# Ledger of designs, part 2: VHH binders against Protein EARLY STARVATION 1, chloroplastic (ESV1)

Target 1, 368 residues: Protein EARLY STARVATION 1, chloroplastic (ESV1), of Arabidopsis thaliana (Mouse-ear cress) (f4i9g2)
Amino acid sequence: RSEKSEERRFDQKMSAHGAGIKTSSSAVPFASPKSRFLSKQEKFYPRCTPRLTGPQSRDTPPKRDTGIANEKDWGIDLLNENVNEAGTNEDGSSWFRESGHDLGDNGYRCRWSRMGGRSHDGSSEWTETWWEKSDWTGYKELGVEKSGKNSEGDSWWETWQEVLHQDEWSNLARIERSAQKQAKSGTENAGWYEKWWEKYDAKGWTEKGAHKYGRLNEQSWWEKWGEHYDGRGSVLKWTDKWAETELGTKWGDKWEEKFFSGIGSRQGETWHVSPNSDRWSRTWGEEHFGNGKVHKYGKSTTGESWDIVVDEETYYEAEPHYGWADVVGDSTQLLSIQPRERPPGVYPNLEFGPSPPPEPDLPPDQPQ

## First folded at step 4 (VHH; framework vhh_3k1k_2)

Design d7 (from a1 with Y104T T110V)
Fold by ESMFold2-Fast, scan of step 4:
Structure d7 (fold): chain B 368 residues (1-368), chain A 124 residues (1-124)
Amino acid sequence: as target 1 above (368 residues)
Amino acid sequence: QVQLVESGGALVQPGGSLRLSCAASGFTFSNYAMRWYRQAPGKEREWVAGISSSGSTISYEDSVKGRFTISRDDARNTVYLQMNSLKPEDTAVYYCATRKYVWTSGSTYVYDYWGQGTQVTVSS
């Protein structure tokens, strides 16, 4: 237990809420990575926080292990208040709230609410925007973005969205969730960026991942991970983490595993690069045949090498899997979005909008 | 407009000493690590020494460890390389360098800046 453990971090969760395939690979000494070449992740925390005077600030969805927000975490009531107002607090800070409705072709509707504030001396400002979107193709979207900055040049922004794509003719549906956060120091060479996503379709296909990087205390670090299920029993999991010092030393650890019914492979690399570009590396791999035999192999830059077949059973750890039925149950705010009424005799244009959602545009008030 | 200007290179006999200086401008010097590299005739550029932005972390290439000392003076925006017990194999053009990280929306960019170099010759 720790006071810090209350807020979950995506970089600490790799086996997304599901069944895992385990082997004794970690117990084989000559196949284990050199953990001493890895460094812990550090983050800059900006000193610009919204003031809680004027219109009440609503909570963003709390941080999740996988980026999923539960229904109760949405500030949907902000979209129903439908107010436009501004004022000044007793301390001289200013605030505003705006709302709007945008309508477009093929039943497009966007409802949004935005609020923000600025300190009396102008040394700090913040903005928060919530929205919902829909159209006649069955598309639905919920989103929020927040940002802040101060006169020292510190800045941060955060965005989260959940999207439904639906095609009645092919009986296809998918839900995609994503979040991005960034913070930057104006006075130090420090900052970080995090992005994570979850995607689910009605066929049981699932994709989750994160991409993170940061710099603090004379060190830069990068972390990526992904998890994929094809809906047919295959699983792919991978992680790639590396770091660099201000003096040019780099090190990292990466691995992936691919399994279907106890048959598959696992492989990885631990590496280190000196400022002179002298590279040390250890690579390792396992091939699981599902017949009680595992092929284990590896090599290092310093001459270690192994290539053996051992008697070992791959076992499957069954746990409740978060799948399509679960994601639908957790997306009630998204699914409750009321699209515009479709007039009699008007049919939706199914070619309207992107087939996959486009990468999100940069949020407003981002660091330069 | 980051600029790095090295000075102090000279002809020295084996066993001699030299102090190299690198004057920096165009950035907040105290926020950046500084590094020294050298390039001998017909060889690739190699790292020699580095000092972190805070000055708390210092590192050297094995062949110069114990003979060379890197230091910085943030008030003067200058990094130094004190070279003692010089050997003929230390003959090279010496460059100072720094790396700038630029944070933008959703990405980071890395820019390496180099000085013009200063010639150190160790010969009888």
Scores: ipSAE 0.253, ipTM 0.685, lowest interface PAE 4.0, mean pLDDT 75

Design d8 (from a1 with Y104T T110Y)
Fold by ESMFold2-Fast, scan of step 4:
Structure d8 (fold): chain B 368 residues (1-368), chain A 124 residues (1-124)
Amino acid sequence: as target 1 above (368 residues)
Amino acid sequence: QVQLVESGGALVQPGGSLRLSCAASGFTFSNYAMRWYRQAPGKEREWVAGISSSGSTISYEDSVKGRFTISRDDARNTVYLQMNSLKPEDTAVYYCATRKYVWTSGSTYYYDYWGQGTQVTVSS
């Protein structure tokens, strides 16, 4: 059967949602299978093969939905190797490794290691840079930037970063982690992008999220989600996923929830839009009163509706299972960065320091 | 540079047939979906038909189903719209279109490319 038959089946599923369903939320992506995308990207991005005794390479495209890398994935130990060398592998491919140590104002220090390679005919290349940064404001940063490309226009890149901020005025430490990954084909209308972030402060404020979008097998998809905890009992979570075909059919699912001390709301929408902008939707909501009663309601464009009050205990988590103490425990390498010794009588300039990278632009908005 | 050039528009009597062609250049045609739109004087541009990059998925606006057929010839970088049983209401300028995704660091956006159009007039 064809994609058109599968699309009709999907429409029937949305229209025929039965009575008795108490939740209309889904966190499962609409995206094409990861394995198909990875196989396709591997095909378009040929692999460099450095000698086993040479520097490690990441000459393959990054994997989708891998989240934020830990210390082992970052290869931070490479920063302890002060080597500048280059060579040629037996297959004729070339590689290089270099390292440096840069100093600046207000105690700025950057220690870095870079490596890269090229196929013997120059048809593919890759580069990988690792760094640590610090200054006298208490700022510390670990990062990596990886990229590759070939002569057919295929390319990929990946950036991972972990940052410590010390706000001396508020006496508050913050740790932020982020990752961005992208791969694209030079010969096909295919590729994907992901951005992940986690932010924590010493008083329990937490923000996590991801923005993803891509295209494969005649479909484009977008997925965004966020979580926010204010450290004072408030929780906000949301997800927004949608996809479209090359022919303009679109569909999506989104929801959000906001809670404080068992009182809050949850709401969502599943929707479908034809190429001529004819829209079907099904919306649902919940109001949680904190007294063992929940108001559940919803409706669809085809006339389905419900509006009931049920006896139900509201479950919510006022703070994440992973908190500040866990973040500090997992950030040992970041916290071990040694800043430059500050001379007697010299005070740090608290207005100076490396800035986090700018936020990327958002993907296209959903149709109205 | 992406270029789309429509041809085949003409004056035809009700019940007649026309085949529109759209010649594409400046991109790998076989990797892109192709769409037909039309615009009558004083009306909004409306989608008419579409064919996926593989050719496996085809869709039509309800008013043209059973009368129009979209097809593609990747060897000739051309998309076609075979129009049968034409009605006066089909009178419009017909455009072909495609979408190209652009990948930048940290973001994705796209450009829609349009042809200049070809006039179809259905009258007695």
Scores: ipSAE 0.191, ipTM 0.639, lowest interface PAE 4.1, mean pLDDT 76

Design f1 (from a1 with Y101F Y104T)
Fold by ESMFold2-Fast, scan of step 4:
Structure f1 (fold): chain B 368 residues (1-368), chain A 124 residues (1-124)
Amino acid sequence: as target 1 above (368 residues)
Amino acid sequence: QVQLVESGGALVQPGGSLRLSCAASGFTFSNYAMRWYRQAPGKEREWVAGISSSGSTISYEDSVKGRFTISRDDARNTVYLQMNSLKPEDTAVYYCATRKFVWTSGSTYTYDYWGQGTQVTVSS
């Protein structure tokens, strides 16, 4: 009675109109098992302290383009306090807070703050370290590293970093941000991992990406994506998302697009694999000629195929949604790091690298 | 070290029944899904049935639905396949399998583990 409704929806999505074909490659929805694992960090905060420093640590809030904390969410105020304290909470757990300064060659300076604790019986522990670094080359870095574990085998860690590279002589600048987070259960065969990065230069080159994978409720999932802009009109975007059940069913969706000056291509694949390794796949592609014509093609294992040229205006995001001016505006804490005063007649050792250009041919790699 | 040992294979007449067992060791059995596969002479290995780590999710290949039942006994570290209404086309070597997920500091990957198999022959 309901016919093959999926084939009917597929045909409707695969219409000659660009919107129909675009919707056929819709991403498979994936659950993120974040809230349960991240809440464990709060369990280890000191409950009885004789003295409070500045604002306590921040969790990474959702950011529009990535999962990296913006300027207001960094715990950098913790570095402004000079502390060296330890104690025991009412529940018998122990805690410590310490800070320091390390100095090195070429004007290197690191200011840091570290805190940590452990349960009365030593069955759980956590640490948290925040730092800023600078030197005379114009290098600046903000970072954080947090981790915890317990006797049940539960563990979590995260690290965030924001770095400025400058060349004082050529007036070049790059800002790079990264974050990695992982949590795993010792009892539930569950966990997740996320890695995020953003790289920007003052000339408009931009690279962003993420790798995520996790397991919860007998299902595993992987998500990867990247965006590359050369600052000269070229763009490369791709995603690769897939999931697997414990019983061997797998499914996924991946696509990429590459454009320059209205000319380029898009291509993708939606796929499903049964526990018996029977694979269903639908592949699609678009070639954009910049002349108001688009070549659209594709096929599926169910026997559908198309190869048509349509009159259609090409649309793509030629520039990143979040660019250099936004990055500079969000990097006030990084830019406000005070380097050591350089003595008269002392010259910095400059080892500034060039901004890496986007790869000219970087197809998305499917998770293995 | 993961070890899986199948048993219970035999010669049975069409319409008969068999119960296969797979004894597991070397891992926390209750945390892993268990699966049964079979391989007939000259054919590729095919999936037959699976049971989730909790035992709550069970799935079967279409040709065995209603005839085969997978179950697990975590106290004995054993998974079972009860085969009823056997047909000649069920003749195969039956394997149990599990998949281990491993988290490293920056990655995850999987290992599939297989038993040696047990021969089921359905013939007059």
Scores: ipSAE 0.254, ipTM 0.683, lowest interface PAE 4.0, mean pLDDT 74

Design f4 (from a1 with W103F Y104T)
Fold by ESMFold2-Fast, scan of step 4:
Structure f4 (fold): chain B 368 residues (1-368), chain A 124 residues (1-124)
Amino acid sequence: as target 1 above (368 residues)
Amino acid sequence: QVQLVESGGALVQPGGSLRLSCAASGFTFSNYAMRWYRQAPGKEREWVAGISSSGSTISYEDSVKGRFTISRDDARNTVYLQMNSLKPEDTAVYYCATRKYVFTSGSTYTYDYWGQGTQVTVSS
């Protein structure tokens, strides 16, 4: 795989720098932590009935790996309509679309729209549900769920939601976004799961992350990453990716960095394990003292080792993980949700402020 | 209810041959990779050979390459280990194993299934 290829390139760089006679270097040639994922991932996609674009058409655009935000934005407009309709397409497939409006205690309000369809022979089906929710505590929610399945046992589902809620203990409003996707084969040992999230508050505290797991072509893989920003200049960012073949060969790459005002550390490990549990690894690290000095160190199971202090200014700039920009958006639609009128003399005291929170798509320490 | 049952272990002279069998039940055999391990007295379990779910990928521990052959018969839910040119250091209990991956909406779990083992002794 490409991750093994990247590890081998890193090895080649280290060897070349150690033996190169026509190259000059003022610093040890360490690989910095990877702040970007690969542009492609291997996944299973089940064969299911295409989504309809509008109640009667079959021409829904193909979805991207993280295109759920685009589909979410489209579906929000449907919540402004009252519909209950069904029909049959030219190819004999069927479709339906319905909407509803639910009310509950403490100002609870939910508007929703649902659509779905079946192939002409009933061998595949799909549904989508879109909603907005609010209540008098300042709670607001946008969401979408999509799913499909076929007679071969293949299935897929996706969900996306954005939530605004009041943190009662800190008296702060927070926005949380998340998306989840899953596909499974009914006939093969194949499937994948993906989850993305972002949480932020009005003072710049931010958490972002993703968890991905899957199996295809006799390999299983796991990817996790996270970012945390405290709104005061502290940054924690990490990635952990690994894979395993059916025959027990494993390999992976993980790293972590933590910085505040030019002071911090980075460290990581690239590793490989044979079916007999013979382990190779390379570990590396950097300590940044904020005084124009950086301590760089590392070792491998095959005997490479380094431990040096270099003159180097620390210029820290966080980069978004791969695919993140496809998930994040603004919170305009969420903040525009109109809660039910509260009668005079009825109180929740947990009222969200009138101004929207800042856009969370850029970490506090990124250049703008 | 995954069950693996090994058979075929015996006492054999150096240079001899044995065929081990592992009969599997309780799962869709053709969807799972199968592996052979061995454990000699006082040593840790050692991987010996593996065959992928499709049968297209086969791998061996270096010490048995060219002497052992792994194969599978999906119609019989059985994996085999043909052992040729046996050496005294091949003396061990041989285990059949497979791994199940369970993917849920929030987690991945692995379950390893092992047989009870079959004793192979290579001695004069």
Scores: ipSAE 0.349, ipTM 0.739, lowest interface PAE 3.0, mean pLDDT 73

Design f5 (from a1 with W103Y Y104T)
Fold by ESMFold2-Fast, scan of step 4:
Structure f5 (fold): chain B 368 residues (1-368), chain A 124 residues (1-124)
Amino acid sequence: as target 1 above (368 residues)
Amino acid sequence: QVQLVESGGALVQPGGSLRLSCAASGFTFSNYAMRWYRQAPGKEREWVAGISSSGSTISYEDSVKGRFTISRDDARNTVYLQMNSLKPEDTAVYYCATRKYVYTSGSTYTYDYWGQGTQVTVSS
């Protein structure tokens, strides 16, 4: 069982070095092409006119923590400031900060704040933009984009958005949140990408998930998870994690549960593939009948198997490998997201046209 | 743009030795793992040996372990397979391979690159 032991080694390393919500991949600096960044930013972010409170000069760059979990209030406070200032640090690095707002047709209003910096020799630079948009159709948007690059070819970018809009066909108000982060190296075969989303409507429908992939220390990994709630008792949760080495060994864990009012199923697979494509697999499942009994089954390619019916209150219901924490090293992100309560002030707006949500990215389907 | 060119294949007697070379171009060689595969007549292609991008991790198929040695010379963009104590069962076309990763905002793509192969024949 060398592949099974290798999976245990990988899980331990990934757990300590960045599997799950506390991934090490986000700590690595990387780069991307300049022209694409500039044209994309100009295309997607409407320009707002700066409003000055007065000329200012400062020596120290402002703090740039724009994380989703606790930076929403900071971003709103930043948008309430009217600034146009720049400065130079003692090491010769430069920075700027500006803000403004524009008004348009149909009650359009955009408030924005932008800041950035550059090293003394111009070999590295970064920029950060915050914005708030609204109009009379009831549309509201909050967003952040951050990016940086250096002369070695390293680059990174991060975006976060929260949008309030209405489904014209069903006349439902909904809120969508999304974030994407990417970094890549200009000098090493290393990089990472992370995408996260949450969607809620006024009737309790909820969808949330994440897709991550990266490469570091001669390994590539992919992590995905999703949750869906229909607001009427149906729950779907799943996780899929896999990795491969530069030498062709692959391994993974995947898991799914579907429940409605205590009746449903769970199933999963742990698998390994050698460089010669020899595959080992262990599959398991549970069927919950809502009558106090649970069918548990499973098998492996090495001949292990079981198929039993047990009482729902037995010790086996508490075994860790059937819990989220046992199969998903990044379940901390899932558990830290709380379903939003329906906002009392959210109402249908007949002039708002919904757009279909983007489809989640799938892992690369690479025949090995 | 990526090219891999194997050389060094020959006819050798059982118990003999042979060194294969794979010259790489079109990518930053030092950033990529290199692998050797072989395919005998009528059989599927099998993995033989691999060396990581840093050179710190090396692995071999059990049947060649102790007899074959993989190494790399990043200054020359070349990977080598030193084959000792050759057996008739080692007769195959030997292929050099690498995998290129392309990172984007929406996905990661992998592209496998293979050389044309070099024939090794072990017989009297």
Scores: ipSAE 0.034, ipTM 0.469, lowest interface PAE 6.6, mean pLDDT 67

Design h2 (from a1 with A33Y Y104T)
Fold by ESMFold2-Fast, scan of step 4:
Structure h2 (fold): chain B 368 residues (1-368), chain A 124 residues (1-124)
Amino acid sequence: as target 1 above (368 residues)
Amino acid sequence: QVQLVESGGALVQPGGSLRLSCAASGFTFSNYYMRWYRQAPGKEREWVAGISSSGSTISYEDSVKGRFTISRDDARNTVYLQMNSLKPEDTAVYYCATRKYVWTSGSTYTYDYWGQGTQVTVSS
């Protein structure tokens, strides 16, 4: 059990690394303070220690937060402005705002607003772009991209978008949300990246996940998790979190669960690898038979072992807490997007999805 | 583009000394952790020593601790391994290595870069 507590604390310290932290300039959020994060990571470092021999059972693995379940705070008014202005603040920093309205093939429409600025000495800059897009295929999109950089080479960017795919003839509808954030140092090999996504359809299919990666003080970490619901009672959840040093020391924790109609399994592994490839691990599993019996088993490289069948009621969530009805209710701005009027006798092209939107400004150092 | 070129390997008698060098090019050397590995005939590649980008964090495999010294010269883009009190069991091909962390849209990747290796033979 204490190993499970260490696993949870490891998650909290590693994944929180990228949350709203700024270095030097107020216009540039970046992962810091560096020494503090290294100390926190070290406190939750898995250690290879002998374990007591005896029967053990695993509790239900901790749940994961998606981080993007709610609609992003939107300045609806920004997309309705005809703006082209610039100015200078009292501190000598400069700012600008501009807007546009682009039309394309197959009913494509993009309304966008962009704002940005520079510090008084030009040592830092930032931009923020908001958009809504639609076409005649039933496609609707809301998006935002923010980015900044400084003269030290530090840079950051974040995006959030929400997309509706709808075929009015087949009554098929899906809403997809995603967000990405990155910050990196210009003076050292350090930074962090996170991506979140949520996908829902009208039949109850749901897919959620996150990929997080970071590097600080010669240590790298990865956090990935996913949840999948088929809308028919099947659920798959998994997490894989691990870290390494440049020396080659690695450690991690991973688990998955799969259930349908009270029958399923859970399994996981906590592991550590030395620079010379000596591996310690603890593996565990549960087989749920749907009849009030659960087979629990596990082992470690240092001698722990258990293999038991217990009387236990299986609990799992066959449906997400936040599903199609919730996302539709929270997507009022997306759903209120008005597509261009379609002329009589003109049909949308549905063959390969919506018309490609124009690309927003990409952040520095992002592959194109 | 990233290249690591080792040099300094030779045949030496037990108790002798060698200095290995690894010349780096194609990246900002001062921002990278540098490592030395070795591979003896019929054995897996093993880590020997490492040095952080700042030079403040240094580590060694237990069997070489006190005998080997890793250092770096960022002005010359070179990492060194000073080997003293050499033993026959130190006979191996020695490799210089580093890792690049790459951010891409939607994902990240790590790439390990290795040199070609330099042969160290300790025999009378």
Scores: ipSAE 0.012, ipTM 0.446, lowest interface PAE 8.5, mean pLDDT 74

Design h4 (from a1 with N31R Y104T)
Fold by ESMFold2-Fast, scan of step 4:
Structure h4 (fold): chain B 368 residues (1-368), chain A 124 residues (1-124)
Amino acid sequence: as target 1 above (368 residues)
Amino acid sequence: QVQLVESGGALVQPGGSLRLSCAASGFTFSRYAMRWYRQAPGKEREWVAGISSSGSTISYEDSVKGRFTISRDDARNTVYLQMNSLKPEDTAVYYCATRKYVWTSGSTYTYDYWGQGTQVTVSS
């Protein structure tokens, strides 16, 4: 016997849990026959990541003691300072901090602050940039980029931004949020990447999602999910998670649900593929009629099947659509951005939709 | 960039042995898993054997277990397939393959690289 024979027996054992009802994977976002999946709980952390406890590597002369976890508040507060400083910490590491203020057409304004440092022996370095942008169209943006690297080739970066758009054409205000994080090993074929986004408007339209992938110990994994609400009772949610080994064994779990005013469906698939493309899968589904009955069905490649109607009320967590007031309340710092004074009689130069603001200049060594 | 060149295919009698070699160039061989596939006349390509980048994990298709042995020599940038107790049903073109992962700031892509193949014929 060998590993592939064991995998085939494992597939049989997976399906042998009986022709019982399995209608949801949401309580277990990803289930693998190997039981060991490197995902959210096993992120790779390179050695150059800044310390969050002990002597702070970002300790500059005017430090902010606003709370244990207030890195966001700390960095944003630095936008209120106009400095160009450098020095050496008690541990021999060096640091710098600089700030700038850029102005452009149509009331464009960008305030930014950048800080960074290097270990005493030059073996690691990090940089952190915070910015605030606005213009006369009502556009506002907050952002941050952080990165680090070491002499062993380890590197990491992260960024997040939050943007307010005023769309004159559609009479909508929209808030968009996004974040990206990445870490890579210089000595191992290992790393991870995560991207999240959220968009909301004043009518309750909502779109959010994430893409994630990584590699560690000769295994790669991918996770994607999305949610969409139209503000009129339509709900779309989906998740797709899968992993593979260097030798081509793959497995995954995916599902989606689509509902409109309590009527809709859920469906999903758990699957496994050998290196020679032998595929095992179990599919499941639910049809919700809005009348206190749910049709549940499913099948597997190894002969499991079920097809029943049950007396169940369709339950979703009550999901009030996000309105402008809810999003505005969550975005106090974005909304506190003060645009440049607009002279009397000068109106914004409006195109179709909001003007795209210019991007700040980034060093050529930034992730591309 | 990546090039894979198989060799060692021949006509052999049932019960005989062959060693296939795959010479790799254009990438850091020691960081990549290597795989052998075969395609018999009129059939789809099937996976035969694989060896991980570290060499710590080796796997075989059920029909070749105990008869075939995959190995790698990172100093020579070569992967081998030792084939013993050959059967007529092992007649096929044998391919070596590797997969390159390309990481970008928003996605990951895979590129499969294949050799040209080497013909193995098992016949009396």
Scores: ipSAE 0.342, ipTM 0.731, lowest interface PAE 3.1, mean pLDDT 73

